# Designs tried in a protein design chat: VH-VL binders against q4flq5. Part 1

Every score and structure here is a prediction.

Target 1, 151 residues: q4flq5
Amino acid sequence: MITIEDFKIKHTNKVRFIGLDLGSKRIGVSICDERQSIATPFKTINKTNTNELIDELKIIIKDNNIGGIIVGNPVNMDGSLGRSAQSVNDVASNISKSIDLPVILWDERLSTVGAFNLSSLLDVNVSKRVKTIDQNAAAFILQGAIDFLNN
Unless a header shows other numbers, all headers, positions and changes below count from the first letter of the chain; antibody chains are not in Kabat numbers.
F, E and O stand for the ipSAE by ESMFold2-Fast, ESMFold2 and OpenDDE, each averaged over both directions (binder to target, target to binder). V2 = 0.75 x the mean of E and O + 0.25 x the DockQ between their complexes.
[cut] stands for letters that were removed.

## First folded at step 1 (VH-VL)

Design d1 (framework fv_durvalumab)
Fold by ESMFold2-Fast, scan of step 1:
Structure d1 (fold): chain C 151 residues (1-151), chain A 123 residues (1-123), chain B 108 residues (1-108)
Amino acid sequence: as target 1 above (151 residues)
Amino acid sequence: EVQLVESGGGLVQPGGSLRLSCAASGFTFSSYWMSWVRQAPGKGLEWVANIKQDGSEKYYVDSVKGRFTISRDNAKNSLYLQMNSLRAEDTAVYYCARDLYYDSSGYYPFDYWGQGTLVTVSS
Amino acid sequence: EIVLTQSPGTLSLSPGERATLSCRASQSVSSNYLAWYQQKPGQAPRLLIYGASSRATGIPDRFSGSGSGTDFTLTISRLEPEDFAVYYCQQYGSSPYTFGQGTKVEIK
């Protein structure tokens, strides 16, 4: 894996990125356009193990001209309902070892709204995560990262 | 390698103004939120203000709202604090600190600090 | 705002002893975003622990953090001469960021 700062220096134009929300049992996936301006929901992956996730990601990469993977850092690190940062780091590390693309951890608290809206980001009512919310979370993560990279 | 150097402190009368500067080096300044934290003589630490990477968002402790203005110049790797209508209770060492950083190990709050600049508000 | 209360105000100990410092929050700290800093006279604070329990880069193993919600602890397992200093806790889980009043660890 590489830092977002290193990626900002080295990233290539005219490729898409994917965003991953690893915070739930269902993995939300998002994708951006080739100009890296707009992130949209793509799909949800129900994970049984990391190898199956990696195989699915390789198909997405091949089909969509993907140049990087942005992985969201969980904002709820209290250990009750969220995943630890270490668990996300372990999965992201395995992706980085198996896929020949930059893998970057992104924390949405670095975005315009994140740092001082922690109550809203933690979403104290977890029941609000319904339908496509996991895909929407992945899109939010990716949008924050590309907004940072474009500045 | 990371270095933060404050300047601009001094003696000022109540109701006066001072402008503090912080020169940053050894990192990509434009990638970080930045904060000012102060410490009154013999007292504890108090967060004062912070500013987003691009300067678009600014936050202040209630006691300085309307009197202090935080700003940055990313081309010069510099952070500023304009202090107006100074009061005796603003007397403190003012520290420049690097704010909110994320890497594979998680969030770091104030992982680097300058050595501080003393502001004394006295008649 | 979240008020952080540290206890005790002063710990008088000898090198080699264990130091246990407490930090209590007036309300739950979001995501356990709580940090500990060390400050020596005439110097800027130094980050020791972040996220309640993670050691910052270059911090010796004798420093450890624990706790969640409203009750947090910094432990120094075996005091070295350079560890006699003032220690501050800080929450960064909500705005405004707040610090405790400090605990002074001094030589007996």
Scores: ipSAE 0.000, ipTM 0.506, lowest interface PAE 14.8, mean pLDDT 78

Design u1 (framework fv_ustekinumab)
Fold by ESMFold2-Fast, scan of step 1:
Structure u1 (fold): chain C 151 residues (1-151), chain A 124 residues (1-124), chain B 107 residues (1-107)
Amino acid sequence: as target 1 above (151 residues)
Amino acid sequence: EVQLVQSGAEVKKPGESLKISCKGSGYSFTSYWLGWVRQMPGKGLDWIGIIYPGDSDTRYSPSFQGQVTMSVDKSITTAYLQWNSLKASDTAMYYCARHEGYDFWSGYYSFDYWGQGTLVTVSS
Amino acid sequence: DIQMTQSPSSLSASVGDRVTITCRASQGISSYLAWYQQKPEKAPKSLIYAASSLQSGVPSRFSGSGSGTDFTLTISSLQPEDFATYYCQQYNSYPLTFGQGTKLEIK
């Protein structure tokens, strides 16, 4: 794994990125365009071990010409890192060891854009929202990282 | 404080059905894959399969596909391994074990806690 | 299927010895390898995951190393309670497969 600041400096090619929102049972996946200007929901990976996650990511990478992976890094509400943030670091590290692309942790708080938050997504069709909420969270994470890289 | 407790030893005849159990406690039962491993007398470990208790998704070893059925009752945090018709070659110790796979937070990928085993003897 | 081969199949050692057990995969498994200890009449106990990560509660005299196809389990100073059978297991692909076991016996 590298920092997003290092990735901004070293990134030389215009390729797509994927964003990951690591949930308790589901992993939201987002993807951006080759210009790295807009992130969109892509899919949800259900109930998996780290190996199944890595296998599916390898397929996505090959099929979609991916050049980097952005992983949302949560912070506990009281400011402590806690087990959740530590576990995300472990998963990101394992992805980095098995996939030869840059893997970057992104603080989800830095993705906040004035009025945009996960609550705003709850106003869409309820059935579709429930099915895609993790993918939308992953898109939010990826968009924040892309906006930082373009700044 | 994580514990897997298996049912007691069984003595059966060829052709009989059998269902053995593995009860989990001290953790979120529906958040971890649970696996089954066979050990024939004097032999090594042989992987049967894994089941995700949250939705009963299963992955079987090809050698055991169609030979046994894995299932769970999440209301009593119990997993089962079942045979419709036992063979003498099913004589073995059967272990259940929690798979420390990615439950989206653990980051681990091996069996971390094991049950004490259930000895199954099938003889005429 | 990925075949796991352990070497040696049995080993005799004395308390205080440094002991090394080897495990070889028939194809690359990255670092997706675990080690287990099994004592007579007992269930296996997890020792190491991800080739080199020590399981909680396992004494620091145990260590694992390797990646790809060649892996080792080392006990730096053998204790009486370490006499057991040791198994490696790959979890890179299904079906999950174990080595045949290495029996560590008192000399």
Scores: ipSAE 0.000, ipTM 0.506, lowest interface PAE 11.4, mean pLDDT 79

Design u10 (framework fv_ustekinumab)
Fold by ESMFold2-Fast, scan of step 1:
Structure u10 (fold): chain C 151 residues (1-151), chain A 124 residues (1-124), chain B 107 residues (1-107)
Amino acid sequence: as target 1 above (151 residues)
Amino acid sequence: EVQLVQSGAEVKKPGESLKISCKGSGYRFTSYWLGWVRQMPGKGLDWIGIIYPADSDTRYSPSFQGQVTMSVDKSITTAYLQWNSLKASDTAMYYCARLAEDTAMVYPDYFDYWGQGTLVTVSS
Amino acid sequence: DIQMTQSPSSLSASVGDRVTITCRASQGISSWLAWYQQKPEKAPKSLIYAASSLQSGVPSRFSGSGSGTDFTLTISSLQPEDFATYYCQQYNDYPLTFGQGTKLEIK
């Protein structure tokens, strides 16, 4: 695995990235365009063992010219790690060992918390934002990461 | 506030069936695993199993596999523990308790909120 | 299965005392240990998780420490409401297992 800061320095190709939401029984998968400007929902992988997930990721990679994998890292609001965060790190590590592409953990706090706090401060209804994140969590993870990489 | 409210005490005879309940409120019921724990009179705590209310996925302790059935009715935010045929050795206090993280993944975890318990007495 | 052993099984103490209860795992569990307090005729209450993290609303006189196989729960200045049975629980692996309990009694 590699840090997002290291990946920002090293990535330069016209390739797509995929985003993974590993925090649920259904694994959300998102994909961006080759210019890394916009992330969209791609598919959902049902709860499976790690080997089945890796096999399905290999098919997506081959078919879509994928150059990197962004995995959402669910860190608690106070920065502490729960059991779910540790398990996500373990799965991401196994993906990195089995797939010859950069695998990056993206701290969801860097984008999601900031957006929520701004909406709260401006007295804007956040319910729609929360629902969108629930439905398209993998896309929001990937969008946050590629926004960081492009700035 | 998070609350788990369990059904009342039961007195049964060996061979009878029983279904006890645990009603959750004050949180998103379908987002947390719910567990069951047995405490025999004068003894410690024994983990029975956990269930995820959104899809009824279960994980049982090997000691309780086949002895009891966990289920949920998410429309009334209620979990159940059921016996087809009670034995005298089932006499115990039964607690429901919430696993601490709002995750669909099967991670071992601790229990952050507990129900008040249901006393089950099985005797002839 | 991971066996959890508490020591002592019971102890007597006076209000104001510093009390230490220990919990030992039969194999390494990292920091994945919780402590519960159970008063007579009541449900258990969560006190500490991740070996040392205090649950919200729990008095600061309670603290936990340890990692791997050896863990301790400390009450720095015992209060009347602290007389109870205390249980440790590992959550490193399934099945979830509890210690046998330590009964803290009035001296």
Scores: ipSAE 0.012, ipTM 0.580, lowest interface PAE 9.0, mean pLDDT 82

Design u2 (framework fv_ustekinumab)
Fold by ESMFold2-Fast, scan of step 1:
Structure u2 (fold): chain C 151 residues (1-151), chain A 123 residues (1-123), chain B 107 residues (1-107)
Amino acid sequence: as target 1 above (151 residues)
Amino acid sequence: EVQLVQSGAEVKKPGESLKISCKGSGYSFTNYWLGWVRQMPGKGLDWIGIIYPSDSDTRYSPSFQGQVTMSVDKSITTAYLQWNSLKASDTAMYYCARLDYYDSSGYEAFDIWGQGTLVTVSS
Amino acid sequence: DIQMTQSPSSLSASVGDRVTITCRASQGISSWLAWYQQKPEKAPKSLIYAASSLQSGVPSRFSGSGSGTDFTLTISSLQPEDFATYYCQQYNTYPYTFGQGTKLEIK
């Protein structure tokens, strides 16, 4: 696994990325265009175990010429680690060991941080973020990461 | 119509076994976590745990681990809560509820509730 | 386990009153807090999720706010059907935990 800062320095700007939302038992997958400008929902994977997830990811990577994997890191807005953060780190580590592509953890809080502080996000933007994430969580994660990489 | 329908009230003696049910309809049963909540007479809500019907993965509250068993039969879209040996302290209303998924960080609050099953355990 | 404490435990109010109920978590839960309404002999009903998002079909007089450890539920103009017990619940950390409840009674 590598940091998003290291990836910004090293990536080529001509490959697609996928974004992963590692949910309770369903994994959202998103994909971006080759210009890395727009992320879209791609599919949902039902997770039975990590090896089956990795096999499915290898098919997606081969079929779509993927050059990197962005994994949403579900850190609470106050910085504490929730129940799923440890599980996400473990799965991302296993993906990194099994797939020969950069795997990057993206702090999901950064995707909601615009011109507002955390208090403002809770009153307005968090509700909007939650609705957006419900409809296309993995695309939201990937869009935040590629916006960072392009700036 | 999305709904959860629970089995009827039960009256049991200490030491007896019991299995109560919660039948889902109007949605994809296997794709939502289902939870169980206890409410003792005149008291508040206690979270028992959740089960994912597709693979029977469970998360129990430490207070209920080993006290009850959650299970599902996905062929009839039904979840179960079971005791091998009831105690008088198990007297309570038991609710099942569906956990909606709104965010990539995990699963959300309960959105659809069953009507409840009253369990009375007395000698 | 995260302990959820509601204040007050009981509240008497009149129709038309503005009512505020508070919920405090023993540690940070971000915005992962829900509010439920329970009427006598009925199952709970979901009111608010993610601290401030109103459930479909819930009247606009209900609102939620807060983050981290301190949360509030507000009813801007109390109606007769609003007399009930209200519960907060955190869903940030296993085990999920409920507050003890706030009973809203007719004054």
Scores: ipSAE 0.000, ipTM 0.519, lowest interface PAE 12.9, mean pLDDT 79

Design u5 (framework fv_ustekinumab)
Fold by ESMFold2-Fast, scan of step 1:
Structure u5 (fold): chain C 151 residues (1-151), chain A 121 residues (1-121), chain B 107 residues (1-107)
Amino acid sequence: as target 1 above (151 residues)
Amino acid sequence: EVQLVQSGAEVKKPGESLKISCKGSGYSFSNYWLGWVRQMPGKGLDWIGIIYPDDSDTRYSPSFQGQVTMSVDKSITTAYLQWNSLKASDTAMYYCARPSGSYLRHAFDIWGQGTLVTVSS
Amino acid sequence: DIQMTQSPSSLSASVGDRVTITCRASQGISSWLAWYQQKPEKAPKSLIYGASSLQSGVPSRFSGSGSGTDFTLTISSLQPEDFATYYCQQYDSYPYTFGQGTKLEIK
């Protein structure tokens, strides 16, 4: 795993990224365009073990020209955690060891250009990003990360 | 103070049209989702759908898709729930509710007082 | 759609009792679960969001716990004003879905 700041400096253009929302029984997967501008929902993976998840991710990577994996940090803006931070870090670490791509943990509180700031809740851009989480959390995670990378 | 105020009770006959309202105040109306919830007499809560006032983007529960229409008038900070042809099975209390809008996902934190709709011949 | 099932559907308790209500999701919803209290002829009132976060103004005797599929609402020392129907709701995925409700009645 690498930091998002290191990835910003060293990543290559013209590849797609995927975003992962690690639920307890269900894993949301999102994908962006090659310009790294728009994140969209891609699929849901119903996996209980890390090896099955890794096998599925390898297929997605091969088929879609993926250059990086963004994993949502379970530190939620509402102060709740679905999976423990340790559990998410363990899965992300195993992905990083098994897949030859950068794996980045993304703090979901950083879901706007720069830091996500709750004092900016009246900002139209912030409310638009919160709107997308209702449809696919993985897409929201990935959108926040690529907006940071493009800033 | 953030508040949602709903229109008064309605008594209608099957086949009639109806439009009920929910007026928001004390917050940026255009930038928060607004949800609708049905509660049939003596029953639990059923989620109808949610609308984003700024662009009228809607998400309906499949069981309500095509049965009702959600809309907004931003100039008067008011949301509407509308039926073209009421059925007796539409008899229920209807609540509007604002998701917090401040978190990654939306729990309803502010509720209207409810509008009772009675449909009988 | 994600099915939310509450247990029990009703229970009787006395003032001062510890009361526990459970809610089960048919698939993992992380911590995207809210609890609501509804008194007769009143709108629901938000109690808990994010499975365990107490809404502002809600007494500390209320607490929520759980993640994934199994969730619990606890009232540590029941007060007279707590007799009501309680609902859980998932907001992980559209359509949002509510549990069937748990009616808490005087013993």
Scores: ipSAE 0.000, ipTM 0.490, lowest interface PAE 16.3, mean pLDDT 79

Design v1 (framework fv_rilvegostomig_arm2)
Fold by ESMFold2-Fast, scan of step 1:
Structure v1 (fold): chain C 151 residues (1-151), chain A 122 residues (1-122), chain B 110 residues (1-110)
Amino acid sequence: as target 1 above (151 residues)
Amino acid sequence: QVQLVESGGGVVQPGRSLRLSCAASGFTFSSYAMHWVRQAPGKGLEWVAVISYDGSNKYYADSVKGRFTISRDNSKNTLYLQMNSLRAEDTAVYYCARDEYYDSSGLPFDYWGQGTTVTVSS
Amino acid sequence: QSVLTQPPSASGTPGQRVTISCSGSSSNIGSNYVNWYQQLPGTAPKLLIYSNNQRPSGVPDRFSGSQSGTSASLAISGLQSEDEADYFCAAWDDSLSGYVLGGGTQLTVL
């Protein structure tokens, strides 16, 4: 894994990025355009383990000319890392070891979009279906990261 | 088919040590976080500890910190709980449980073993 | 110190709707998902509800969950004799850096 600052320097132009929201048993996936300007919800992955997730990601990468993976990193309000953040780090590390692309943890507090209360969106069941919320959350994560990269 | 089988329970005197094992099969053990959860006779469930997929991160309940150590051997698909300085209040059925470490919050124990009984008695 | 609060018992007759409450605080239910577990007599617990209101494959739609503020509820509609069990709520607690569980509710089907 690398930092978002390092990725800003080293990333390839004219490729897409994917964004991941590592939820309960549903992984929200987003994708951006080749100009790296607009993030869009893409799909939800329902996998029983990390290796099955990695296999699905390899298919998406091959089919969509992907040059990087942005993973949302939830942190506590006071900036300390909780268990959920460490779980995300563990999965992101596994992806980084198995897939030969940059994998970046994005602190959702670093962007206006990410600063929106993402945990509240994921916990709200009355306005949206859970899998749609996961995909939208992944799009918010990716949009925040690419806004930072283009800034 | 996911299976978790605990072993190593027994009767032990206060102040002694005991090591529990949990043998996993039917899934890629090295990709999952694992928990220990206990249940005292006639009482509710109490979470004990968790270990990440690669063993690098561990969390413990305050009641067991400094006395219990969670570990795993991914080459043997086995989870362990080393219990030192045992007390009467550690008497319980001990379950191992699997966790999908995908959650940003609220991680479920999606599969449980049958449990192994630990009795701390003089 | 954060322990989730459940009523120790609940009861109903076949076909009735019963609800089981779970009360916590801002560091657990107020910030994290609630999961529910069913423990049939003499067996290990089983996952019944996760992420406040989601059902695993094989759990009947008679079981539903909800969460509001620092509290959660499990609802069982069309109560059946096989629903007689202990029910536990659980959530991660940010202050304790660990899971906390309720004391359990023993459901009797009369």
Scores: ipSAE 0.006, ipTM 0.529, lowest interface PAE 11.2, mean pLDDT 78

Design v2 (framework fv_rilvegostomig_arm2; at its last look DockQ between E and O 0.06; V2 from the best seeds 0.00; counts 0 for: pae E 16.3 > 2, placed apart)
Fold by OpenDDE, look of step 2:
Structure v2 (fold): chain C 151 residues (1-151), chain A 123 residues (1-123), chain B 110 residues (1-110)
Amino acid sequence: as target 1 above (151 residues)
Amino acid sequence: QVQLVESGGGVVQPGRSLRLSCAASGFTFSNYGMHWVRQAPGKGLEWVAVISYDGSNKYYADSVKGRFTISRDNSKNTLYLQMNSLRAEDTAVYYCARGPLYSSGWEDAFDIWGQGTTVTVSS
Amino acid sequence: QSVLTQPPSASGTPGQRVTISCSGSSSNIGSNTVNWYQQLPGTAPKLLIYRNNQRPSGVPDRFSGSQSGTSASLAISGLQSEDEADYFCATWDDSLSGPVLGGGTQLTVL
């Protein structure tokens, strides 16, 4: 795994990223464009175990020419770890060990609330938001990361 | 059909060099890490080396570090093992095996194996 | 000496359930998933179990794997004569930065 700051320093070429919102039961997946301009919800994975998740990620990575993995890091605003932080770290670690791509834990605190409008980005109505909430979260995570990298 | 075919084995004297090849077919070779695994006569399996799908990462067993070099030519769908400074204890059947897709850690299994090629190092 | 420890031999009668153990450490089985390989006499190894308990296509469900702590186990139910083979456990070792294997277990069907 690598920090977003280190990644920014070491990687100059733009690649497509996959964004992951690692929930306890469902995984939100997003993908960005090759220009790292916009993150788009991709799918929601029903998590059974980490191994199956990794298998599916490998397919997604292959099919979409992904060059990096952004994982949302649930850290509280005060710096304390959220209830799922350890689990996320464990899963992210396993992903990093199994997939030969940079894996970045993205601290959502780095995202500015004013800089991202999920509604405008996703262009979805309220009803669709409910159905794709996990995907939206993943897109938010990824958008934050790529915005950081672009600035 | 997914297939791996090893070649290049033979009988050599200690200190000499040998180069093994493994021809892959039936899958996108350039997407997979590849391994060499050997088996001495009547003994168990010993991992030798691994190379990532793009060749950017290589790992070796301590027993062969500095002497063996794993490489690949994705344009030819071929895996190689350059073996220098060969020793008697390097005598074994050498298998190439397919590793995981896009893996940096190599915890995934060897899901495809070749038939093996025999290397004999003797005076 | 193999990094992972297996019993050198095991045996059973047809229809019996047999188990093969594989013991490692925190840097290998304790941190990584375990794979199992079957090697029939005079043949190349074959993947039998991957990621602790997953079966590749074509592997009967009478083969099962488990992992707990720094140990793993292969279970063969309804033992058949064709199961006579060598069985190897394998995993990644973080400290060695490479795969490690057990010494193999020769399974005899009586």
Scores: ipSAE 0.022, ipTM 0.678, lowest interface PAE 4.2, mean pLDDT 88
Fold by ESMFold2, look of step 2:
Structure v2 (fold): chain C 151 residues (1-151), chain A 123 residues (1-123), chain B 110 residues (1-110)
Amino acid sequence: as target 1 above (151 residues)
Amino acid sequence: QVQLVESGGGVVQPGRSLRLSCAASGFTFSNYGMHWVRQAPGKGLEWVAVISYDGSNKYYADSVKGRFTISRDNSKNTLYLQMNSLRAEDTAVYYCARGPLYSSGWEDAFDIWGQGTTVTVSS
Amino acid sequence: QSVLTQPPSASGTPGQRVTISCSGSSSNIGSNTVNWYQQLPGTAPKLLIYRNNQRPSGVPDRFSGSQSGTSASLAISGLQSEDEADYFCATWDDSLSGPVLGGGTQLTVL
């Protein structure tokens, strides 16, 4: 996959991105505005196989002027890869081989860095403040990535 | 011409170690996830391990976890399998196999296979 | 026992249609696409079918695959003597976080 740092160098502010939550059979899709400032929930794709997912993504890409795809990388809090991270990475690789757009993995632990401080990595007693997070997982993923890109 | 060539197999006693290599040519090795798959004599195929295209992710079958280590050197176009604490049930032909483009460890299909290298673990 | 269950053997005569089944679960075939590999005697496996029903270049159209629920099938129509081989189904298993393969089906052409 291209790194997000390399993507920051290459991308333009003239296109929209989509974010993907690939951690389950239901694939969450989010989309951002052309200024790449606000991510919003867009739709859910029921994954029966990767080829059907790719076909649906191609339609979304064509219809919405998409210039990049951000995929959540579900890393455990301690930095190790969880059991589903391998599956997510391989689906992202298949997307990358079938769709001629940049595909970037984004570390989901960092999606709310500004709002939450990475205190879950620094302080054993800090709990995730789930009740103030009002976006679906795909929107969280995309928002974190575009915040990083605009920083 | 796309090719994978395994080496490093041999006959060893239980408890010993072997290191397998897989030399890749004819494609951009660093763009692909790579796997080891083994086949015991007269038996089916068993997946062993995977490493992502950049080496950042590694996963193992439960039967080898803690004893085997997959690695790669993208500058040498070479995949490795370090096999420690070998057991009789590790006796097999070991194949390297190419996974999907830019794989981070997940695999849909193994499209290129080597010819295999034989490991025999016997007293 | 293999995570994916295949019959250990199958047979047919030239020209016949033969099917090979592969049974799994919701964490593998039910969630992910199925691949099939052919292994001729004394050779490395080769990819025969991917994404449930797609053929790589060079695989004859008499090989076909299908998937329904938690099961998959490989069908070989117009059976030929060179089809005598072992056939393996494979998919990703979400619970095990890795590929799983069937035990293989030894196809004999009588």
Scores: ipSAE 0.000, ipTM 0.487, lowest interface PAE 16.3, mean pLDDT 78
Fold by ESMFold2-Fast, scan of step 1:
Formats: C-alpha cells, structure tokens, sequence
Structure v2 (fold): chain C 151 residues (1-151), chain A 123 residues (1-123), chain B 110 residues (1-110)
C-alpha cells in the first residue's frame, strides 16, 4: 500500500480509479472517469473471502483500464486504529500484495472535512455538488480522494 | 523515514570492476522502479540505468550499455549496479533514486535520492 | 551534448524573479511531462517540481513550472540567497527509451 501523498506524485493519468467501501456486509464499488473528476457508483460485490474479492477486482481492472484502488479507511477520531480499521487494513494489504496497482487507504474523515472546509470558503455550490453525488459510500470515498489529488 | 543509502564506491584502475549497492528503507521497495544517476566532478547529472519494480525491464544509457548491469533483490530491499570495464570517464558520484510506481509512468519524477557514493577511476 | 538545453548560468538579486529555460524536442518535452531538480552545493539533488507545474510537500509556492510545446521553464519569485544552487530539467525521451536531463543551470544570488 502507498500513501495518498506518494500517489499524488506517482499516479498514472488517463486511467480510471475505483473506490471500495469494505465496511459493510456488501462491498461497494465506485469508478471515476479517465479525467479523474467525477466518481459514480459502479456495482456491489457480495462479501466473500479475500481471494474471491481479488479475482473479481482483477476482472474490473482489466475491463475498465483501472490504474489505482482507493479504499475507505474508518479511523478513530484520535487517529488510532480500531478493530474495524484493522480489518480494512488487512484486506487492503492483501489486495496490494496480489494486484500490481497502487492501493491507497483514504481516511473517510478527510472527505467530510474537505467538503466542510470548501463550504466555509465558497458556501453554496460545493454543498450542493456533494449532495448530487450518490449517497453510496464508495462514490463519496473516491470523490474525496480525487478532489484531494486535483488540488 | 524514507531513505536510500548507497555504498561500494572507491578508487579503481581502468579496466577493473566495482559493484555499487543501494539500501532502501521506509517504503515498500518492491512497488517501485529504481534509477542510477551519476555526476562527474563539477559537471551535471547523467542518467545511467533504470530497473522496473519486479526486475523484468531494464534500460541503460548508451555510454554504459554492455559494461554496466542493474539488478535488484526485493527480499533485501537492495538495488545494485555492477560496473565492468571501468573508464576514466566513469569517475563520478553515483546516486540511486526512486523511480516509477509499478509498470506506470516511466517519466515519473525521481522523488527520493540517496546521498551518493564516489567512484574514481584513476591509474 | 545534453539532449535538453538549459542556459549554463543565471543570476538575480534577493526579492527578484528569475526564470530558467529548458528546450527539447517532440520525442521528449513534446510528449512527456517535465520535472525539475534542485542541487544545493555539496548535497544530493532534490525534487523541486514534477509533472510540469506540481510542487512536492515542503517546496515553497515561489517556485513554479510551466511547459509549452517542446520547452519548459522554472520560475523562482522572491529570490532568496538559499536558492543559490544548480537546477536541472528532466523528462523521458521516447526515441532513446530513457530519462534525459538538461546540462544544468548554476544560479548565483548576487
């Protein structure tokens, strides 16, 4: 796995990213456009063992020209890792070992904080834009990450 | 925390060999391609060689083709440069530098550099 | 000969803006992004600008990059004495299948 800061320097342009929400019984998958500007919900993968997840991800990667995987990371408010965050880190680590693409943990708090900070400066249109993004957690995660990469 | 440390430099006579090493720490070495870049005394930077993250692809500057071999050992987080048939014009400080992530972006910046190791080829 | 052409030297006084040019061809700057490296005397190079105009964390915003056609430029505004260094442009050359660097520009702060 790599940091979002390293990925900002090293990421490939003109490819899509996928976002993963691993916190539910069903794994939410989102995808962005090749300009890396807009994240949309893509599909849901039923929770299975890690090897079956990796096999499904390889199909998505091949079919959609994917160049990176953004995984939502539920971190405690003080920045420490809880049991849920440990499970997400373990799965993300296994994906990273099995797939030769950047795998980045995205702190979900940064998506919320980033949207709030932009709203405090620009007020109306940023909040409205966030509301038009599907409430699917994987799309919200991916949108936060690509907004960070484009700043 | 992220570091590259070169070693193996020294003074050698023309026609002899040296092997340089570069020890990586603080990042997942096996995810990144790696470069060797050299600098002759008082001169600019000259790229020498690159190796892909998995060792399957290698490129060399024309000035070193057939004489130098780049290799890596991902289990030891170590990059190597085997230098054979050394010439006076190979005298330089040799830097290792972090290259592209996986198979993407061969044009990616050298974002982390070592401190360098000095090679002097003199009779 | 260097594949990328830079002036061998540049100079300025504190507070001024200085620009360093880098000229290439269609197989390098015309097809790939440009990176810039700063080398302070007696030290290893460090990444200053990547992908034409992006700054790594810790690089002040008074450093900026631009690219047009087969040329690139590094601009340093608010010049400071600690900016005295060698500056190198670099990119990938499709014809040579490898990185290419400029000859370097020695910046003197007068």
Amino acid sequence: as target 1 above (151 residues)
Amino acid sequence: QVQLVESGGGVVQPGRSLRLSCAASGFTFSNYGMHWVRQAPGKGLEWVAVISYDGSNKYYADSVKGRFTISRDNSKNTLYLQMNSLRAEDTAVYYCARGPLYSSGWEDAFDIWGQGTTVTVSS
Amino acid sequence: QSVLTQPPSASGTPGQRVTISCSGSSSNIGSNTVNWYQQLPGTAPKLLIYRNNQRPSGVPDRFSGSQSGTSASLAISGLQSEDEADYFCATWDDSLSGPVLGGGTQLTVL
Scores: ipSAE 0.428, ipTM 0.780, lowest interface PAE 3.0, mean pLDDT 86
ESMFold2 (binder alone), look of step 2: mean pLDDT 90; pTM 0.904

